# VH-VL binders against q96il0: the designs that were tried, part 153

Target 1, 167 residues: q96il0
Amino acid sequence: APERGAERRDTAPSGVSRFCPPRKSCHDWIGPPDKYSNLRPVHFYIPENESPLEQKLRKLRQETQEWNQQFWANQNLTFSKEKEEFIHSRLKTKGLGLRTESGQKATLNAEEMADFYKEFLSKNFQKHMYYNRDWYKRNFAITFFMGKVALERIWNKLKQKQKKRSN

## First folded at step 5 (VH-VL)

Design mm24 (framework fv_belrestotug)
Fold by ESMFold2-Fast, scan of step 5:
Parts: C-alpha cells; sequence; structure tokens
Structure mm24 (fold): chain C 167 residues (1-167), chain A 120 residues (1-120), chain B 108 residues (1-108)
C-alpha cells in the first residue's frame, strides 16, 4: 500500500513527546503533522518481550492511526481540489480573471465561501457519518484491549512478586 | 544531509569486549530510534537491538541478551554498541541504522559499517 | 519469531530482463510492514521499498513491491547494470525484526 506521508518534512518540530504511564518506563513519541492529513502520528515502541495481547493492541493502534491518516489526507485533498474548482467557477461567472490586477491569486469573500462550505458538508455528510462510526468502533476495540493489557500486566507483576519470594 | 559515521575496524581476542560508536548528524538525533544490525562474512543480515536516543531505553534480540549493551550520548549525538564475551562467530560487519519516521523497524539510513574480527 | 524465506537464492539474468524476487513469511505480517533492501559488495544496505509497496526517496520507478499477508514480491522491470546486487526482505510487524536470507541477482 502507498504511504502518503512519505515526502513529509521530518525535522521541523525540535522535540519529542513521550507517552508513558506514571512510574513505568515506556518510549513512544509524537511526530510532526503529516503534510496531507495534518495529524501528528504516534510512533510506538516495540519491546522484545511483547506479549501476544500487547502486540494485538499495538497493531490495532497502528492500523487505526494509518486508517485515520489516510482518511484525512484524502478528505483534505478532496476539499482543496473542490474549493479551487468552486473559486475558479465563481470567478469565471463574475467575468473575473484567476489573478488580481496586482498578480495575486484571486479569492472570494467570506459570504461566498460560506456557500461552498455548506455544500461541501452536505455532500460529504454520509461519508463523515461512516467515518465517525468506524472511529467509535476502532476506539472501542482499542479501549477494550487496553483494559486486557492492564489486567495482564497486573497479573504478571503479582506472579513476579510471588516468584521472587519462592526463590 | 543525514549521515551516520561509525568508528574504525577492531581486532579482538575471544573473551574480550568491543565498543562500536555511531555518530549521527543532519537531523534531530532524539527523534529517531537507532538499530544495530550485523553481517558475518558472506552471510545475511541479523538484527541485534534498538535504542531510543531520547530516553536511552533499549530492546535486544534474545540471542544477544546479556552480551549486548546499547547506550547513547545526546550531547555528541552518538550511539554505542558494546558486545562482550566475544567469540569467533561474532566476526562480522556491524551497522547502525536509523528507524524510518512514523513506522519503527525499517531503516532509511545506515552507517558505513565497522568490521570486528575475533581471532586467537 | 517470523522467519522470512527468499527465493530463488540466486537469479542469473542479463541487462534489460525482468527480475522477480519472492519473500515468504512463516506467519502473516500485519499492515504490510515489509521492507526491501539492496546491498552491493563492500557497502551498507540501501532501503528500496517499505510497507511492501512504497518506494523510498530516490529509488527508480523500475523497482516495485507487491504482496500482503505472507507472500511478498520485489520486481525490477528492466535490469540496469547497477542493479546486480543482493536483495534482502525484512519484516518489522513484530519483534524481533527479521531478515530473509537474500537473493543474489547476478549477471549471466
Amino acid sequence: as target 1 above (167 residues)
Amino acid sequence: QVQLVQSGAEVKKPGASVKVSCKASGYTFTRYYMHWVRQAPGQGLEWMGVISPSGGDTSYAQKFQGRVTLTRDTSTSTVYMELSSLRSEDTAVYYCARDKPYITGSFDYWGQGTTVTVSS
Amino acid sequence: EIVLTQSPGTLSLSPGERATLSCRASQSISNNYLAWYQQKPGQAPRLLIYRASTRATGIPDRFSGSGSGTDFTLTISRLEPEDFAVYYCQQYGTSPWTFGGGTKVEIK
């Protein structure tokens, strides 16, 4: 599958952000906004001793992130294309050129653009509704597996404590 | 320009330790994971471990657990791979490799390699 | 660990011919987290393809990747003299990262 973020600029944000439970070492970080989706990706750490359950949770989170990135990259491209077509169509109807007298790109006023936004939202209502449904389904699955992983970690901690006592 | 520059070749006796360096430049050092991969003469590639330059957290391949130690120095943008209890089977070219942004585990930039020869 | 099997071990071709290299995984690789590397004698590996089918920056169009699940393919549509090298597949879907045994593409 193609990766739309391949040409993104990777060096612009100066720092890294870590997402860690309190008092536990972990290392994942947040990247710069993707050029197309404008969403910040999370880079997940993959430990050597990852349990099958932890692997399933990580894969669900990675898959959800990629699905989300792809959806918004496509939406933003569609929006930009249709916006440009709308502006050009309205300028042509008014008998105006694509450029102003000063050579700058011609634009529409806020009231005229409001018509485009209303039309775009109406046209894409069902698409956004399907996105929201899938988003909820994916987040429910992630939350469910986060709970399972938390229980597994508690259980393993108890097992390790008992094993240290018996040794 | 992204560049990973490794230390020079090493010749060691069995039982010794070796420490190879990898100096990064041309990008924000703490934003990318750094992996170590080795290649014995005429053989394929073998993953050894990974380090987060930001926190210093590491993960190692089970085969090398207990013998390999990865560290970093953020002030010099340098990652180190130390391999102890060397055996003749550890004779290989050792590479550092940067993790591709957004997805961990694929390597977009590699060091030139450091030849480590273990002989008695 | 996921074991990657590359076939054939050696592929003897002439410039201008099509090369097809296979990489088979012992279990399914989720999200197509499979990369291809090119290595020439005395050099470090060079990333060609990542996420099964995405070409890395600067890689010529003649290189393409395909496949999903357990079966992946690297195709070089028309071999150039500079393409004779060893090619490795690598999975990064689960720890530990593993590489295939390599396919040597040599001149006939």
Scores: ipSAE 0.000, ipTM 0.468, lowest interface PAE 17.5, mean pLDDT 79

Design mm25 (framework fv_belrestotug)
Fold by ESMFold2-Fast, scan of step 5:
Structure mm25 (fold): chain C 167 residues (1-167), chain A 120 residues (1-120), chain B 108 residues (1-108)
Amino acid sequence: as target 1 above (167 residues)
Amino acid sequence: QVQLVQSGAEVKKPGASVKVSCKASGYTFTRYYMHWVRQAPGQGLEWMGVISPSGGDTSYAQKFQGRVTLTRDTSTSTVYMELSSLRSEDTAVYYCARDKPYITGSFDYWGQGTTVTVSS
Amino acid sequence: EIVLTQSPGTLSLSPGERATLSCRASQSISNNYLAWYQQKPGQAPRLLIYYASTRATGIPDRFSGSGSGTDFTLTISRLEPEDFAVYYCQQYGTSPWTFGGGTKVEIK
C-alpha cells in the first residue's frame, strides 16, 4: 500500500493549521483541539481503491470541516477582541485602570457583562442563522452521499456473491 | 493580499443587459458573502443584493428584484452581477464588496468598480 | 427602509482642525449596526468604523465613531491632508442596507 508522506504541519486553504496523523494510518485520525476554533480536526484515510463516489464524499466532509473550523476560529477571535474592547471602554468610563491594584486584569461584574453578551448575540443573529442553515445543508448533503456510498458497497458485495455463485 | 478585481467599463443601449464580473483572490472565496453596491454620478451608494459563494443563495433589494441576477463560479473564485432591461438611470459605477465573515452588512474589501454607461 | 440623513453636506476645514460629521436615522438602528466609509474621487469606499464605534483594521486613532439609536457621529480629531474626502454612513440593522447622502470634507 502506498504510504502517504507524513507532514507535521499542513495549512488548510482557509489558513487553519491541520494536525497530521502518523504514517500508515488505515482509519480516520482525530487531532488535538485547534487553538482558535476549539474543534478537533479529523484527518481522513484515503483507501487505495477509493471510488469516485467515495472521493466525492470525503472531499465534501473535508470542505465542511474547513468551513466549520474557519467559522468558529473567526468567531472566537472576534468575540475575544470585542470583549476586551468592551471591558476597556467600560472601565475608562468608570475612571478605572485596566488592572487592579493587585496586578490582575480588571473585569466587569456579571450584570455589566450581560450587556455585552446580549449585544454580541444580537449583532450575530443573522450570521448565526446563515451558519445554521449552511451547517444543516452540508450535513444533509453528507448524509445523502453516505447513503449513496453504502448502496454502492452493498451492490459490490452482491456482485461478489453472484460471482462466487457462478463457480 | 485580499483583492477583488472587476471587469472593465461597459457602454450599453437602453433595453440591453450587462454582466459584470468580480474575481476574488487572497482568501477562501466560499467563506465570505459578496454584495453588490452601485453609485450613480453625483449620488450616494445603493445596495443591490448579496450572494453566498458556497451555496449560491441570493437576496436582492426590492428595487432590483426581477432585473438583477447574482451568480458565482467557485472554480474561478468569481461572482457575477447581471442587470437586465437597462435604463439611462442605471448609469453608475458598480462595486462588489466582501461581507465580514461574522458581521453581516459591513463591507471590509471592495472591488475597484465598473462603470456602466447606458446611452443611445 | 431606514433613511439616513447626513449633515452638514459640506465641511470646509484646514489641516489640523477637528471634523465632526452627523448621521441621523429615520428610525432607531438596532444594536448600533452603523458603519462609516471614506471615499476619494475615482476610488471605491474604504471602511473606517463599524458597530458605530469600532475602528476597522489599519484605521488611524484620529477617526472615532459614537452614538446610538438614531443619532451617530464620526469625529476626525486632527485632519491630515489625506482625510479630505466624502464620508458615508451605512446602517445594517435591517435589510435593505442603506447609506447616507454623504458629507464632503474639503480643504478651505
Scores: ipSAE 0.000, ipTM 0.457, lowest interface PAE 14.9, mean pLDDT 80

Design mm26 (framework fv_belrestotug)
Fold by ESMFold2-Fast, scan of step 5:
Structure mm26 (fold): chain C 167 residues (1-167), chain A 120 residues (1-120), chain B 108 residues (1-108)
Amino acid sequence: as target 1 above (167 residues)
Amino acid sequence: QVQLVQSGAEVKKPGASVKVSCKASGYTFTRYYMHWVRQAPGQGLEWMGVISPSGGDTSYAQKFQGRVTLTRDTSTSTVYMELSSLRSEDTAVYYCARDKPYITGSFDYWGQGTTVTVSS
Amino acid sequence: EIVLTQSPGTLSLSPGERATLSCRASQSISNNYLAWYQQKPGQAPRLLIYGASTRATGIPDRFSGSGSGTDFTLTISRLEPEDFAVYYCQQYDTSPWTFGGGTKVEIK
């Protein structure tokens, strides 16, 4: 699993995007927007002394990011595919070619596209509602574990302070 | 339940081509890169290449550049690996393996393997 | 490319013993982008550990990974009969992806 860290420098094998932080990164790294989801992924840094609680928080954040990436990549792909199918269907019904004389993709005017957008939004309303619900649940869980990690770190500082005073 | 199911064993003559399939199920096919890894008898694992099922973009190991072609069919959730100009040294078990971009980079699920034998 | 060297080539041990497998990289691996796989005869490899130390789903806690930079270790704290297999390390820091030569853990 990728760790949080420095800026992307490399692509996975030629033609395939992969995040490759510089060596010896010690911080979270934010990548470029994914082609399909339009979301910037985060590579999480794994410290050598990561506590079990810190590991649980990191895994939760990684799983949430993966879920979020999958949702939006799927939604964007579905939108693009259905939009193209709608345009092709409408142009075919009108007897028009799929491309203009200049080789550009033939397109519909805003009024013609309004029907598509209205149907797409209506059709996907429930799906987006469930996404928002799950997104809030996941963020609540992450915030909860962030609080636990913060308390653990405060406790460790207090223990250290106590040792210094007893010496 | 994620599954990668590969096509059956192949026996080929030197100079021929072989095309192995890997059918994915149990997840969104277009969200995960698919890699191909081979293993010659009694040898270790060797990475061959990767394909993005969403865009069809490919990248190959230098050793296989010009001989290997990776393709996919999104309607059947299937990835294909075609290796041309076969030599006896290409005798191996060929695996497809799934890789999560952006999160892991490790191969979390593997196909069962396809034995390709190249003999005169 | 990053070359991974595994040692020893073969470990001959008895059930109940601890196995320690080493993987050395020819250059420093960023962010612990190192995975471990188990392979039994006639089977595909099985992911055990990724991120150098994170166990994959369903992997028993007797398997643990450690290390950073160029030196990585897979430890099996108490060998079960089912653990006798070949183990491979794999880096996913830089293209091309590369595997170590493998360590065979066999019954003494």
Scores: ipSAE 0.000, ipTM 0.453, lowest interface PAE 18.7, mean pLDDT 80

Design mm27 (framework fv_belrestotug)
Fold by ESMFold2-Fast, scan of step 5:
Structure mm27 (fold): chain C 167 residues (1-167), chain A 120 residues (1-120), chain B 108 residues (1-108)
Amino acid sequence: as target 1 above (167 residues)
Amino acid sequence: QVQLVQSGAEVKKPGASVKVSCKASGYTFTRYYMHWVRQAPGQGLEWMGVISPSGGDTSYAQKFQGRVTLTRDTSTSTVYMELSSLRSEDTAVYYCARDKPYITGSFDYWGQGTTVTVSS
Amino acid sequence: EIVLTQSPGTLSLSPGERATLSCRASQSISNNYLAWYQQKPGQAPRLLIYGASTRATGIPDRFSGSGSGTDFTLTISRLEPEDFAVYYCQQYEYSPWTFGGGTKVEIK
């Protein structure tokens, strides 16, 4: 059966893409904020002459981005869900409806909301500590490979200079 | 670790008032609602009311409204239940119970109970 | 006031058997705000299940809750000697919070 052309989508929820200028190489593109994580995804440009080391760096950056997107999407969803549950349960306990007489969402006083935020932070303290640890570890690895790529590019330029001299 | 310790048994005459205490320890007192539930001899459980230790806001079952008063003292991490105009039918074991975070009405820790006997 | 009717009032079984306890609400508990408690003589109640089907921390997996609407069930898959107690259902959907009359699980 005939192959249809590839219709690829980027990692952004809307699948938005941008045109690469004909005069210059395409570059990394920053997409719109993700619906769930509220973070802007980066779509990495792949050079035609990408080395194995450059590929490793790009994949590490992509994997780190996916990990980061998933963490914040889950965190935001958990926060919103638990906040809504907290507000609803407290209003229900007080015998109050979920809406005011004016039709606005009923809210808790600042002291009760402070209780929620303090508990949420305490409950998630270890989770956030592990996130920060892993984020620093990933960032260190990315920086390390960026250094290796820079060294490779220096060696390639030296080799090209030698070839140019021989001509 | 989490512990709710209630005051001792009380014997009262009809028309008197009783005040039961519930001292909390092992957690942040102001982060959890505290409920009061009673149980008459050989009978089931009956919800009486709830207090927010943080703001002091209360809500009572209509049956007890006008007779029950819930208060708290944040300096001693203690909740109080005062029931006035006692009748023989108020003879029961009274429990304080902690509200689980983000869920109201399901109680994860209970006090040991305080027996209140109303007799003429 | 929402009335919770528990049945049977008494359930006589032997260790190792399955216990099935019923709780029926007079009105639909649409958000499944229903809990189950265990009470032994002279002790305060112990939370087993909340949200109709979620086990509380430290509760053995032989305890399970199910149901929706007006009909709810607590199942103990294999009775242990320590499971012989009175069990209460409780709704926290409507104020005031109400409890069922209890089911006594006793040794046959």
Scores: ipSAE 0.000, ipTM 0.466, lowest interface PAE 14.9, mean pLDDT 80

Design mm28 (framework fv_belrestotug)
Fold by ESMFold2-Fast, scan of step 5:
Structure mm28 (fold): chain C 167 residues (1-167), chain A 120 residues (1-120), chain B 108 residues (1-108)
Amino acid sequence: as target 1 above (167 residues)
Amino acid sequence: QVQLVQSGAEVKKPGASVKVSCKASGYTFTRYYMHWVRQAPGQGLEWMGVISPSGGDTSYAQKFQGRVTLTRDTSTSTVYMELSSLRSEDTAVYYCARDKPYITGSFDYWGQGTTVTVSS
Amino acid sequence: EIVLTQSPGTLSLSPGERATLSCRASQSISNNYLAWYQQKPGQAPRLLIYGASTRATGIPDRFSGSGSGTDFTLTISRLEPEDFAVYYCQQYGDSPWTFGGGTKVEIK
């Protein structure tokens, strides 16, 4: 349950919404779903004594999040736009109006919409392949740097304890 | 390989009706709208109507409304065009043509055509 | 109903020459939903161009489409012997779908 007024959203130039965590946050914070991507963004906490390696990992994770947000925002917008165009074109082909006699928006049945979904997936197959490839590449890089940061933190703790025990 | 195979040539008397078939293969029959287009000898192309193979819904050009009936049989992946009250000016080659996705009304695959001759 | 007017009615050209075919609409065509077809004697039409400028699969790059609104052009950069045929434009922006009267490209 987040506090009222703690979260804010804004629309980024790319159409991806921005969000602001509470000012007093000292941990990573998970925001509400983005309007366009439907993904929950993570705000990364920045320690005051962040090492260069920790900074590199954080920036890599932030860049990966932005890439992922932009990909899905663009994909969802493309899907919605092409879906509307498909419905509009099919109704025009039939010579049907965009509204029913009751004034409701005219729609296509499930069988007709299945045609759209199959063709959309086929058309975007290459985009999805590249997304998966890039996701694995980014994830391997993040995992590698997470390992390095973990080792650095362990080493620093051992050095700290060694100094205290050594006099 | 996508193919549309139409029935053979027909010779009819004025006032009769004709029913032309178009059998589809090489794709999922119910996912693409099917149109009918005719061409009179030495003349251009004329759109007649469209059918949704999934739902059986149809729409016809106003000129043919009341005389043309489009139907389909999903078990045989076949569409049919029946034209009634034939006149001499209905002498033409009749084509079935598959709708291109998202750009509804452009036709990516065509049947070979069926010649219908209306003569006394 | 949108009326499409193709010009010229006949083009007499030699192989290797450039062919330029015009299609004029009586009203602006929505979303540039205009297609071009090639028809050879005794054969069904073949889709060449859709969306005014996008080549259909398997169509040689010597075929190109251009234009918007009411004025559209099909260009064949270097005529091959197999390109001598009748060409039709078709709009699918508004129902009913309509075709142009055709342009015959014939050997000089």
Scores: ipSAE 0.000, ipTM 0.448, lowest interface PAE 18.4, mean pLDDT 80

Design mm29 (framework fv_belrestotug)
Fold by ESMFold2-Fast, scan of step 5:
Structure mm29 (fold): chain C 167 residues (1-167), chain A 120 residues (1-120), chain B 108 residues (1-108)
Amino acid sequence: as target 1 above (167 residues)
Amino acid sequence: QVQLVQSGAEVKKPGASVKVSCKASGYTFTRYYMHWVRQAPGQGLEWMGVISPSGGDTSYAQKFQGRVTLTRDTSTSTVYMELSSLRSEDTAVYYCARDKPYITGSFDYWGQGTTVTVSS
Amino acid sequence: EIVLTQSPGTLSLSPGERATLSCRASQSISNNYLAWYQQKPGQAPRLLIYGASTRATGIPDRFSGSGSGTDFTLTISRLEPEDFAVYYCQQYGTYPWTFGGGTKVEIK
């Protein structure tokens, strides 16, 4: 069994809505883009004899993914809300209604929207700076643990070769 | 191009066992789950079980637990479905079907089907 | 397990007409993980729609899926001669995977 069946729940007690990842894969699996974050989730492969170090690395990657998903879901919600408010405000200033003669939502041109994007980025500068800092920190930690796991695997292979040579 | 090719029709007596093969080609065999689905004459589709070709791990529908065994051979990119203690109501067309990758538990490619007849 | 009920059992129509097929679940389907398949006599099923509304690769745009929760619909906007077949819905939101009983679309 390449992934630990004891940690899995193959069925829900009820038909509760949730993302359903592929069953029993030997590899990391990439899911569809999340509705809110627009990022594809990765479902991590769990080896039968995962070492404590490998488990720590996997959990760190899973926690980093959850943090990343949360950040972008919140960012996209904030962006959409503020974009609508900006459009409504500008249309009111121009003396235009919220809908065109065809019944579609009235929109601003690309140059007017560029003003919004510039303002949004400026307003969210601190938030984006903190995101980049944490993203860097998390990826540094992941790289560090990847290195430790690689060394552990090399050491284990060397021990196996030592045993084989002694025979 | 993805292709699933199943073994030929079988005629069995009640109480016998049948083993159907499904050979995969055109993709990386070990990276996709394979399901088995049957269809009795004039009836609908019934899910039987799933196998991970990489690890050989299986899961079966409760109705078939204890009678069905799914296996695979990675050297030939083939999955097998063995059904034991055959009864007349096991007469059906048996399909292998590949899990749709990266999206869902729906089945994007199907074998052509293997007719199993259980009679005298 | 989730029971899927398809209606009508048989739908008799002429080429060019609209077909509307229903699939109702005994309980809410997680993430709208509902697929539709087409099956012609002597052939394996063919995936048409997955995720309730996403067309599979190579499927004509006259096929569309809709619905959420417990009520799902497959619509064929303009029946072509090759569309006369049996259609099955399948849920994959909750193990075990289950199929509906099928709807036969036949020539009037």
Scores: ipSAE 0.000, ipTM 0.449, lowest interface PAE 20.1, mean pLDDT 79

Design mm3 (framework fv_belrestotug)
Fold by ESMFold2-Fast, scan of step 5:
Structure mm3 (fold): chain C 167 residues (1-167), chain A 120 residues (1-120), chain B 108 residues (1-108)
Amino acid sequence: as target 1 above (167 residues)
Amino acid sequence: QVQLVQSGAEVKKPGASVKVSCKASGYTFTRYYMHWVRQAPGQGLEWMGVISPSGGDTSYAQKFQGRVTLTRDTSTSTVYMELSSLRSEDTAVYYCARDKPYLTGSFDYWGQGTTVTVSS
Amino acid sequence: EIVLTQSPGTLSLSPGERATLSCRASQSISNNYLAWYQQKPGQAPRLLIYGASTRATGIPDRFSGSGSGTDFTLTISRLEPEDFAVYYCQQYGTSPWTFGGGTKVEIK
C-alpha cells in the first residue's frame, strides 16, 4: 500500500530514534541509553568551519558509534530470544506450565541457567572476539585522529598568532 | 537460510553506467555490513567497497572512488552497486558479500555473482 | 595497503597427496586476521578458514590453516577430487581489505 512520509528506525527492527539534543549547542551531547543496545548515543557537534581532518574524525566516531549500537542491539536481541526459547523448552521438558500458581512467569534456577550461559558464550565466542578486536582498532584510530586534529588546531593557532603580530 | 541473490548479466558500452542489485533473505538485513568484490576474467578478487547496516556510511577502495556508489533499500532488503564511466577493464563478475553486524572484513556469505561486460 | 603474495601460482598434485599453500604479507597482519577462500569455476568463493587457523562451519578437517605475522599456510592433508580449485588468502587486519593472487591446485 501507498504510504506518505518517511520513518527513521535505529538498528532495532521496530525501533525509532527519540534522541533530541538541546536547542543549538557548541558541544557533543549524550542521550539516554538506547532501548535495544543499552548504550548512550552521542550527538556530535558540527562546527561551521569544520576542516576535512575534523570531518574525517567525526565520521569515524559516528561510524564507530553506529557499529557499536548495531552490534549490541543485535547481541541483546539474540540473547533475549534464545534465553526465552531455552527456558520454554526446559519447562516443557519438565512438564511444567509457563506460569506459576501465582500467575507469574515460571523461571529456571541458577544451576539450570548455567547451561544456557555456557552454550551462549561458546556459540558467540568468535563473534565477541571480532567485536573486541574491532573495538580496539577503532579506539586506536580515533585516538590517532584526535591527535592529528589537536596538532592541526595548534598549528592554526600559531599561524593566526603570527598573522596578528605582523599586522 | 541466508541467501544473497544478484541481478542478471549486463552488457554495456564504454562510458555507460551499470547498477547491480543484491537481494538478501534469511537474516535481519539492517544489522549487517555488505561488501562488493569483483573478479576480472581469469584474474583474482578485488575489494571495491562496503556499506554500513543503516546505509549511512560507505567506504570505497581508492581505485573506485568517484565512480562507485553503494546504496541500500531496507524496505526490499536490497543493496546496490552503481559503477559509472565504464571502461573495458571493468569487465568482470561482481559479487556482494556479507560481513558481520560489526565491520570485520571476513565474508561468510556471497551472492552468485553478476557478469558485467563492457564492449564497444 | 597490505600486499599478499601467494605461492606457488600453480600446484599440480594427485588425489590423496598433501597440498601446502603459502601466503605472505608485505607487513605484519594484526591479530592474525587472515582468511582462506576456495573458488571453483563458475562459482562464488567459499570461506574455508578465518583468524588464520579457525575452520568455517561445514569445512572438512583435512583443511587447516597456520602461521602468524607475515607468513601463513593453508594445508590440505589428503586431497579429494572436489578439492581441485583456486585458493585465495585475504587479510582483514586493516582497511582496505586485500586478497592474494591465488594458487591453482590442479590434477597432475
Scores: ipSAE 0.000, ipTM 0.446, lowest interface PAE 16.7, mean pLDDT 80

Design mm30 (framework fv_belrestotug)
Fold by ESMFold2-Fast, scan of step 5:
Structure mm30 (fold): chain C 167 residues (1-167), chain A 120 residues (1-120), chain B 108 residues (1-108)
Amino acid sequence: as target 1 above (167 residues)
Amino acid sequence: QVQLVQSGAEVKKPGASVKVSCKASGYTFTRYYMHWVRQAPGQGLEWMGVISPSGGDTSYAQKFQGRVTLTRDTSTSTVYMELSSLRSEDTAVYYCARDKPYITGSFDYWGQGTTVTVSS
Amino acid sequence: EIVLTQSPGTLSLSPGERATLSCRASQSISRNYLAWYQQKPGQAPRLLIYGASTRATGIPDRFSGSGSGTDFTLTISRLEPEDFAVYYCQQYGTDPWTFGGGTKVEIK
């Protein structure tokens, strides 16, 4: 009951859902899957003394998450729309109605749907190629900055230990 | 209010290079692919290439491979098309065009066009 | 690459008449990934139809697209004065994207 009261959700303008973690969190939080992208969003914790380098890493991770969420929300919408258009077209070609006698959605068998999947993948080959390239570039950048942040934190801990020892 | 605003007309000599800009506004710049299409006087449309503003990855039509370079600046939401080794046949209006997010390859918004004239 | 051939090159018609524009592909276009654009003098092209038959947002219902495989048609059921323009078809089923040579619809 109290836990449910702490959980708040809203929908972004693009249709991507949002979530709020409990206040006073000292670490990142993972939310429920977005209804459009089907990806789980991460809420990033901001340290009180965040360095400029830590801020760059966090912003890069946030931007990458938003980019990834939008890409998959759009891809899923495109897939669903084109799948419905394909099914409609094939049923019309066969002289069949869009609904069964019971009012349920009429469907195609696996062999017929294989044509759609092949065409969808081939049509979206360039788009998926660009997504993969962007994804790898973003992950390389994130890994690079994660390494820099880790080195900065190690250096700061060593400096603090030396100061305390010399005192 | 999606807008694509291109740089002004240019006059170049054969052998020179031209760089045309296209500034995007009214949407998330990195979410949409940007294409470049040209049109010679009295002729049809010709696709030149595409860039992902997110990662900077590009693909060019074979005819322009080696002469065209597409770049972007995410801080200004601007895409650039640079065409080198200009010939008189490169005289055309050059358009940037946004790829429709739900259907790749059909262009829902276009820049106003930039006239590039290559003459002696 | 897929070559798109538009015919006729020029259509001379009066307001109120039906315009029928043809676009033929050198090979079958996957899933009818064909778009139609309108271009007026001094202006950038405007998307009219995509997926061979789906009207773009804000496009009047007098514009319709049809066809499949290699043969596609744009129909303007009743020409308005503002419809006199050049029309281009474009395929996006196979990389590279290619455009037809255009059909000019002019006042008779």
Scores: ipSAE 0.000, ipTM 0.470, lowest interface PAE 16.5, mean pLDDT 80

